VH-VL binders against NAD kinase (nadK). Designs and how they scored, part 15

Target 1, 268 residues: NAD kinase (nadK), of Syntrophomonas wolfei subsp. wolfei (q0aze0)
Amino acid sequence: MKIILVNNRFKENTEKKAQEIAGQLSALNVEVIIDNGLDEPYAGTVDFIMVLGGDGTMLRAARRYGQRAIPVLGVNMGTVGFLSNIEINELAEYLPLILREEYSLEARMMLEVAVFQQQSLLTRVFCLNELLLRSNSPRMLSFALEISGQKLEPYRGDGLIVSTTTGSTAYSLSAGGPIADPQLDAFIVTPVASHIINKRPLVVSPEREISLHLLEEREAIIGIDGQIKMDFGAENRVLIKRAPHPLLMVNLKAKPFFTSIDRSLQRQ

## First folded at step 10 (VH-VL)

Design W9 (from H5 with heavy chain G31D L101R S104T, light chain S32R R102K)
Fold by ESMFold2, fold request of step 11:
Structure W9 (fold): chain C 268 residues (1-268), chain A 121 residues (1-121), chain B 113 residues (1-113)
Amino acid sequence: as target 1 above (268 residues)
Amino acid sequence: QVQLQQWGAGLLKPSETLSLTCAVYGGSFSDYYWSWIRQPPGKGLEWIGEIYHEGSTNYNPSLKSRVTISVETSKNQFSLKLSSVTAADTAVYYCAREGFRHWTPYGMDVWGRGTLVTVSS
Amino acid sequence: DIEMTQSPDSLAVSLGERATINCRSSQSVLYRSFNKNYLAWYQQNPGQPPKLLIYWASTRESGVPDRFSGSGSGTDFTLTISSLQAEDVAVYYCQQYYTTPKTFGQGTKVEIK
């Protein structure tokens, strides 16, 4: 059995715990690859991914490994979020179940984001929470949104968020989007500081394709899960689709989404 | 390693349609752009166009009115049709893969051996 | 369209000496967000398809000898062969893949003097 341990290189507690867990797993004849974010993603085949940290570390793991359709377990290291399943001090209790594969999986939709220079692909990345289009200056953006070739009336404002249901409790929520059940597959399209009052958040079928481009020259940025930032100009276009594979999140401990909303949102 | 094998008719009369096929072996067909490039004898390279595995295409504007690139995903194949050929279309035609790694493209990393297509006078 | 212009069209270099090929694009091919130039260099031996040598302007493809190197950014690029060998006699092309149509330089024929 081969496992990737994903940790955050900037948190000393996470690094020490990753080494301890790797030692315990190695003693049980499990091969362990540590991904602290410094190197390229491990390219070989693995059976399981364990994420040590908060939602940010899970977002990085999802971006790196989510399209491999491999079980991913979130292990909280202090700050409770929406993407961890167990606490680090519970890991010893659950480790036998992990090794026996006695757990269920919850599929979480991901976004595939492709950025173009005119028609030429510049990059294609995946994300778990959201794409953000925003102004990078005091001026508003004027931009076009197309949904499966259907051109909506132009948007004016600070930007737009295209979120998964998992991302509904992140930036989309702060911008006025709804909280969505993460077991649903959908896009949530949330305007950011729109000057057109009739522009409301949209909930869109995951089978749709969403396209964005600027209508005027402006300094803009595409943000991916708040972790990747790309300049975005009038010659660029972004295409957003449901990713080919969902993130497969491991469920070991009951974590009821609806009864936990208030506690989880206290961390913003 | 990924390999490209190409085939099609090598001799055409003016006004006929050029038709070439390229098959992909030893690697993934999905998640790549697949290109056709031509080279007239003794001349340089001209990009004809590309197709993504799901079927979207980009064509060289100079050829767009005559070019169709298509994909047959179940066979890991893509094809080129160029209509209304003339002697000016005589060239070696190559298929190629657009390389992609680390979320970015990096040029054409795998090429077919080429097919000489001659259009008679 | 981004026009790619190579210089020289042909050059002759003594065995073991340095060969330098220049390529200029009519527009920048630098994707600033990733700090990568979407520029490749190809070698084409007689009777063979092109072979990728350099991508992202300066990164060697696997299996390409260390004597090949690429440099430059934006609009001005250079391919250098530090010590020419007999097998390096070929035509060399630069190519941009930043925007469509993808375009190649006209080629530079390298010969032993």
Scores: ipSAE 0.548, ipTM 0.819, lowest interface PAE 2.6, mean pLDDT 90
Fold by OpenDDE, fold request of step 11:
Structure W9 (fold): chain C 268 residues (1-268), chain A 121 residues (1-121), chain B 113 residues (1-113)
Amino acid sequence: as target 1 above (268 residues)
Amino acid sequence: QVQLQQWGAGLLKPSETLSLTCAVYGGSFSDYYWSWIRQPPGKGLEWIGEIYHEGSTNYNPSLKSRVTISVETSKNQFSLKLSSVTAADTAVYYCAREGFRHWTPYGMDVWGRGTLVTVSS
Amino acid sequence: DIEMTQSPDSLAVSLGERATINCRSSQSVLYRSFNKNYLAWYQQNPGQPPKLLIYWASTRESGVPDRFSGSGSGTDFTLTISSLQAEDVAVYYCQQYYTTPKTFGQGTKVEIK
C-alpha cells in the first residue's frame, strides 16, 4: 500500500504529525509520500490520500489529486471546517480500517475551470469549492454570463461565484448563496454585490456549462478556492463544467452535515 | 506511446475538397486539443486549426471560410476538410496533439508522419 | 494575430560550437499569473514532422539532449545549442500558443560550417 500524506508546510504541527504518521505507516510496511505543497504533485500510483489539517489543505489536495480517483481522507488538526472526517486523535483507532480498505466513499462533484486567451486554452483547473470572478478595483465589473449557450443580461457588480454544492458552505455562503446538500450535484451561481438589488443566486444543473467574459476593457481576477489567483482581462474567457471525476472522500465515521453546519453557523 | 496515423487523398484537382483523417493510438483521446498543420514544399509551418475532443474548434482566420475540422470520438479520430483547393494548398499536412502538463498546454508533442497533398490540373 | 519572427533565417556553425536562434513575437506571450511563456521550439529534419524540443520557453521536452536550452520572456526568446552536433542539422521553428491562431516563426536552417 502507498499513501500520500498531504499537509501544510506553513503549519508546523501538521508537518511534525506527517512525519510521525509516516514513521508509523512505514513500520507497518506502508510506503508513504509526504506532500506539503512545496513540490509538484506526486505522479506515481497511490492507494490512499490522507489530508492532515483543515479545509484549505483539503482543497489543495483535491486540486492536486482529485482527478485520479483516489480515496481522500480529511483528518482535522484543530481547525474549524467541513471537509474533515475524523480528528487527528482518532487516527490510531481508524488506521486498521484504512489499511484494510474498510471504509465507504462519498463522491463530491468538482469544477472543471478552463481559462482562455483569445480562444486559446491557457489552463484547466479542477477545484472542489468555487471559482470567483471579481473586480480588481473598487469599481463594479461588467461581464457576460452564459449558461448552456443562453446569454443572460449583462452582469454588473463586484463579482460572481460559481460554486459546487460542497463549496456552498464556503465563500458562496458569505456572499448570500444557499446552503446545499453536498450529496447533490449542482452549480451554485452567487452574485457578489450585484448592482441589482436582491439579485438571487442560481442553482444550475451539473449538466450545463457556464461561461464568463468581460464586457469592458478592464482587469479582473479569477480566484479558485480562495487559494489560486489568476488575472482576467477583456481578452479572456472562462468556461466552467462539472469535472469528469468527482473527489472520492473517505467516510470512516458518520458526520451529519446539517447538524454540523447548523452548529458551525451558530458560532459565526 | 501515443501515435498518430493519418491518411487521405494526396492528389486533387483545383476546386476539389481536401479530406484527411487522423487516428490516435496508444493514448487518451479526451482532454487534448488536436491540431492540423501544413507545410508547403520548401516553406514553413502554418497552423490550420484545432479541435477539442468534445467538438469545439478554432481555425486560422486565413482559412476559416474553407476549413472544417471534426471529431469522431468513438474511433479516436479527427478529420480535416479544406474546400475549393488551389495550387496554393499544395503542402504536407500534419495532424498533431497539443500536450499539457498539469492541465496547462505546452505545444505539439505528438505528430503524424504527414500527408502530401498536391493540387494540380 | 501574433507574428513570430526568427533570426537568422539560416545559420552555419562549426561542430562543437554554440548555435543561437532568436525568436520575437509581435506581442507578449507571457501569462503573468503563472509566469509562463506560451512559447515552444521545434526541430524538423528533412522528410520528418517537427519534433517538440522546448516548451514554456525554457523547459526541455523529455528525451531532448541537455545541449538544447531555451530562454527569454515576453516577446524575445532564444534557442541555444551549446555544442552543435551533426545530428542537429535541421530547421528550427518557434511557435506561440498563447492566442489563436497559434503561429509559427518562419524557421531557421542550421547547418554545419
Scores: ipSAE 0.923, ipTM 0.968, lowest interface PAE 0.5, mean pLDDT 95
Fold by OpenDDE, look of step 10:
Structure W9 (fold): chain C 268 residues (1-268), chain A 121 residues (1-121), chain B 113 residues (1-113)
Amino acid sequence: as target 1 above (268 residues)
Amino acid sequence: QVQLQQWGAGLLKPSETLSLTCAVYGGSFSDYYWSWIRQPPGKGLEWIGEIYHEGSTNYNPSLKSRVTISVETSKNQFSLKLSSVTAADTAVYYCAREGFRHWTPYGMDVWGRGTLVTVSS
Amino acid sequence: DIEMTQSPDSLAVSLGERATINCRSSQSVLYRSFNKNYLAWYQQNPGQPPKLLIYWASTRESGVPDRFSGSGSGTDFTLTISSLQAEDVAVYYCQQYYTTPKTFGQGTKVEIK
């Protein structure tokens, strides 16, 4: 068995723990690779991904490795979040199950975000939570939203969020989006400070495609999972689809999502 | 190693339709743009168009009215049709893959061997 | 359309000497957010398809000798062969893939002097 440990390169404590865990796994004849902020994702094949840290670390791991259809376990290291399954102090207890592959998998839909420059692809990004389009100035944006070829009325506001159901408890929530069951596949389209006071979020089928472009010659920003930033102008277009592969999240411990929402959200 | 094999008729009369097919071997067909490029004898390279594995296309405006690129994902193949050919369409036609690094295009990293298409009366 | 212009059209260089090819785009092909130029260089031998040499203006493709290097940003780019070898006799093309249509330079023929 080969396991990759993903930790937060900006948190020394997670590195130390990764080394310790690597040692433990090695003693059990498990090959271990540590991704401590490698310039490039590890290119070799792995059987299991263990993420050490909070939601942010999981989001990075998902973007880096989520398309490989490899089980991903979130191991929380004392933070509050929605994406970790077990605590670091529980790892020893569950390690035998991991090694025997005795766990359940929960498929989480990811976004495929394609950014274009005059119809030429600039890049694609897979992400677990959301894409954010926002103004790069104190002024409102005017932008067009198209869903599967259907053009909606122009949006005017600070921006727009396109989120997965997983991301519904992230920035989308702060912007007034609904809390979605993570077992449901859907897009959540949440306006950010719309000029229309009662502009409602949209719940969109994962089978549809979402396109965004600016209606004015202004600069905006695209944000991915709150971690990646890209400039977005009048010559750019973004296309959002369901990623071809979901993130396979390991479920070792039952986590009552709905009963813990109030507690988790209050702490964020 | 990824290889592209291409085939089609090499001799056409004016007003006929050029038809070429490119097959992908030894690699993934998905997640790539596939392009057609042509080169008249003794001249430079001209990008004709591209297609993504799901069927979305982009064409050179100079040829858009006559060009159709299609994909057959089940066969890992994509094809070029160019209607109403003239002597000006005489060229070596290449199929190529636009490679990705970290999901960012970086150039045509794999090419077919080319197919000479001659348009003559 | 972004027009690509190479200079010179032909270049004769002695073995072991430096060869320099320039490429200019009519518009910038720099994506600032990534600090990457969407510019590639190709080598083409007679009767063969083009071969990718350099991508993102300055990164060598795998297997390309160290004597090949790319530089430049925005609209002005340069391909340099530090020490010309016999096998380097070919036509070289620059290409932008920043916008559609993707366009090539007219090519530069490199010969041994």
Scores: ipSAE 0.883, ipTM 0.949, lowest interface PAE 0.5, mean pLDDT 94

Design W9 (from H5 with heavy chain G31D L101R S104T, light chain S32R R102K)
Fold by ESMFold2, fold request of step 11:
Structure W9 (fold): chain C 268 residues (1-268), chain A 121 residues (1-121), chain B 113 residues (1-113)
Amino acid sequence: as target 1 above (268 residues)
Amino acid sequence: QVQLQQWGAGLLKPSETLSLTCAVYGGSFSDYYWSWIRQPPGKGLEWIGEIYHEGSTNYNPSLKSRVTISVETSKNQFSLKLSSVTAADTAVYYCAREGFRHWTPYGMDVWGRGTLVTVSS
Amino acid sequence: DIEMTQSPDSLAVSLGERATINCRSSQSVLYRSFNKNYLAWYQQNPGQPPKLLIYWASTRESGVPDRFSGSGSGTDFTLTISSLQAEDVAVYYCQQYYTTPKTFGQGTKVEIK
């Protein structure tokens, strides 16, 4: 059995714990690859991914490994979030179940985001929570939104969020979007400080394709899960689709979404 | 190890349609752009166009009215058709894969062996 | 269209000596967000398809000897062969893949002097 152990090197507790856990797993003849965020993603095949940290570390793991359709377990190291399943002090208790593959999986939709220079692909990235288009200056943006070829009336404001249902409790919520059940597949399209009175959040079928481009020359940014920043100008276009594979999140411990919303949202 | 095998008719008369096929072996067809490039004898390289595995195409504007690139995903193949050929279309035609890693393209990392297509007078 | 201009058109270099090929694009091919130039260099031996040598302006493709190196950014790029070998006699092309149409330089023929 081969496991990737994802941590955040800049948090001293997670790095030490990652080494301790790697030692324990190696003693059980489990091959361990540590991904602390500094190196390129491990390119080989693995059976399981364990994330030590909060939601930010999980977002990076999802971006790096989510399209491999491999079980991903979130292990919380202190501060409660939406994407951890067990606490670090519970890991030894659950480890036998992990090794025997005695757990359930919850599929979480991801976004595929492609950015173009004219018609040429600049990048294609995946994200778990959201894409943000926003102004990078005091001036508002004027931009076009197309959904499966249907051109909506132009937007004017600070920007736009296209999120998954998992991302509905992140930036989309702060911008006025709804809380969505993460078991649903959907896009949530949330305007950011729109100056157009009737621009409301939209919930859109995951089969749609969403396209964005600027209508005027302005400094803009595309943000991915609050972790990747890309400059975005009038020569660029972004296409957003449902990613080919969902993130497969491991459930070892019951964590009911609706009864825990208030506690989890204190962080988001 | 990804390999590209290409084939098609090598001799055409003016006004005929050039038709070439490229098959992909030893690797994934999905998630890549696939390109056609040509090289007239003794001349440089000209990009004809590309196709994504889902069928989206980008064509060189100089050839757009005559070119069609298509994909047959179930066979891991893509094809080039160039209509209304003239002697100016005589060239070696290559298929190629646009390489992709770390979320970015990095040029054409796998090429077919090339097919010489001659358009008679 | 981004025009790619190589210089010189041909180059004769003694075995073991340094060969330098320049490539200029009419527009920047730098994607600033990733700090990557969408520029590649290819080697084409007679009767063979092009072979990728360098991508992102300065990164060597797998299996390419250390004597090949690429440099430059934005609009000005250089391919260097630090010590020319007999097998390096070929035509070399630069290519941008930043925008469509993808375009190649006209080629530089490298010969032994």
Scores: ipSAE 0.541, ipTM 0.818, lowest interface PAE 2.8, mean pLDDT 90
Fold by ESMFold2, fold request of step 11:
Structure W9 (fold): chain C 268 residues (1-268), chain A 121 residues (1-121), chain B 113 residues (1-113)
Amino acid sequence: as target 1 above (268 residues)
Amino acid sequence: QVQLQQWGAGLLKPSETLSLTCAVYGGSFSDYYWSWIRQPPGKGLEWIGEIYHEGSTNYNPSLKSRVTISVETSKNQFSLKLSSVTAADTAVYYCAREGFRHWTPYGMDVWGRGTLVTVSS
Amino acid sequence: DIEMTQSPDSLAVSLGERATINCRSSQSVLYRSFNKNYLAWYQQNPGQPPKLLIYWASTRESGVPDRFSGSGSGTDFTLTISSLQAEDVAVYYCQQYYTTPKTFGQGTKVEIK
């Protein structure tokens, strides 16, 4: 069995703990690859991914590995979030179940984000929470939103968020979007400081395509899960679709979403 | 190991339609752009166009009026049709995969062996 | 269209010596957000399809010998074969994939002197 341990190199406690866990797994004849973000994603076959940290570390793991249909377990290292399943002090208890593959999986929709120079692909990246289009200057943006070829009236404002239901509790929420059940597949399209009367958040079928482009030259950026930043100009266009594969999140311990929502948001 | 197998008629008369097919083996058809490139005898390479696995196409403007690229996703195949051929269309035609790694494209990393298509005068 | 111009059109190099091929694009092929040049180099032996050598201007494809290296950025690029071997006799092409249509240089024939 081969396992990737994903940790955050910027948090000393997490890095030391990852080494301890790797040693314990090696003693059980489990091959361990540590991904602290410095190297390219591991390209070889792997059976399981263990994420040591908070939601940010899970977002990186999802971006790197989410399209490979590999089970991903979130292990909380102290910061309360939405994407961990067990606590670090419970790992020894659950490890036999992990090794025997005795767990269930919850599928979480991901976005496929493609950025073009006119018709030519510049990049294609996957994200778990959201794409953010925002102004990178004091001036507002004027931009076009199309949903499956249907052109909406132009947007004017600071930007737009296109999120998954998993991302509904992240930047989308702060911009006025709804909290969504993460078991639903949908896009949530939330304007950021819109100057257009009646631009409301939209909940959109995951079968739709979403296209964005600027209507005039402005300094803008595309943000992916708050972690990847790309300059975006009038010559560019971005297409957003449901990713081919969901993130497969491991469930070892029940974590009720609805009864804990207020406490989880307040503890972030 | 990803391999491309291509086939089609190698001898055409003027005004006929060139038709070539490329099949993908040993790898994923999904998530890639697939290209056709040609090389007249003794000359350089010319990109004809590309298709994404879902059917979106981009064509070289110099050939756009005559070219159609299509996919048969259930068979992991894509094809080239070039209408109204002339002797100037005599070339070796290649299919290729447009490589994608670490979120970015990186050029054509897998090529078919090529098909010589000769258009009689 | 981005025009790709290679120089020289041909060169003859003694075994074990350095071969240098230049490629110039009419427009930048640098994607600044990722600091990557969307430029590739291919080797084509007689009667064979092209083979990818270098991508992103300077990254060697798997299985390509260390004697091949790429450099440059924006509009000016160089392929270097540090110590020419007999099997390196081929035609070499640069290609941009930054924008449509994708375009190739005219090719550079490398021979043993």
Scores: ipSAE 0.550, ipTM 0.811, lowest interface PAE 2.6, mean pLDDT 90
Fold by OpenDDE, fold request of step 11:
Structure W9 (fold): chain C 268 residues (1-268), chain A 121 residues (1-121), chain B 113 residues (1-113)
Amino acid sequence: as target 1 above (268 residues)
Amino acid sequence: QVQLQQWGAGLLKPSETLSLTCAVYGGSFSDYYWSWIRQPPGKGLEWIGEIYHEGSTNYNPSLKSRVTISVETSKNQFSLKLSSVTAADTAVYYCAREGFRHWTPYGMDVWGRGTLVTVSS
Amino acid sequence: DIEMTQSPDSLAVSLGERATINCRSSQSVLYRSFNKNYLAWYQQNPGQPPKLLIYWASTRESGVPDRFSGSGSGTDFTLTISSLQAEDVAVYYCQQYYTTPKTFGQGTKVEIK
């Protein structure tokens, strides 16, 4: 068995714990790769991914490995979030189940984000939470939104969020988006300070495609999961669709989503 | 090891339609852009167009009105059609794969052997 | 369209000497957010398809000898062969893949002096 431990190099406690866990796993003849984000994603085959930290670390892990159909376990290390399944102090208890592959999987839809420069692909990004298009200045942004080829009215505002249902409790929520059942596959399109008062969020079928481009010669920013920033100008287009592969999140214990919302949101 | 094999008629008359097919072996067809490039005898390379595995295309504006690139995913094949050919379309035609690293394109990393197409009356 | 211009059109270099080929794009092919230049270099031998040598302006493709190097950013790029070998006699092309159409330079023929 080969396991990737994903941690945050800027969080010393997660680094230390990763080393400790790596030692424990090695003693059990498990091959371990530690990914703290410093190096390129491990290209070899692996059987399991363990994320040590919080939601941010999970998001990074999902972007790096989410399209490889590898079980991903979130192990919370004292943070508040929605993406961890067990606590670090529970790991020893559940480790035998992990090694025996006795766990359930929950498929979470991811976004496939393609960014273009005059129809030429610049890059693709797969992400678990959301894409953000926002102005790079105090001025409102004007851009075109298309859904499955249907051109909506030009949008003016600070920005727009396209989120998965998983991401509904992230930035989309802060922007006034709905809380969505993570077992539901859908896009949530949430306005960020639209010039239209009370512009409503859209819930969009995962079968549709969403396109964005600017309607003015201005600089904007594409944000991915609040961690990646990309320049976005008049010559750029972004296409958002459901990723071909969902993130396979490991469920070792029950974690009721709706009963924990108030608690989790209050702590954030 | 990914290999591209291409075939099609090598001799055409003016006004006919050039038709070439490229087949992908030994690798994934999905997630890649597949391109056609041509090279007239003794001249440089010209990018004709590309197709993504799901069917989206981009064409060189100079050829857009005459070019059609299509894909047959079930066979791991993509094809080029160029209508209304003239002597100016005489060239070696290459199919190629645009490789990517970390989902970022980095150029044509795999090429077919090329097919000479001669347009002559 | 982004026009790619190589210089010189032909280059004769003695064995073991340095060969330098320049490529200029009419527009920048640098995506600043990634700090990557969408520029590739190809080698083409007679009767063969082009072979990818360098991508992202300065990264060698796997299997490419160390004597090949790419440099530059924005609009000006250089392919350098530090010590020309007999097998390096070929036509070299730069290509931008930043925008469509993905244009090539006109090519540079490298010969042995």
Scores: ipSAE 0.920, ipTM 0.968, lowest interface PAE 0.5, mean pLDDT 95

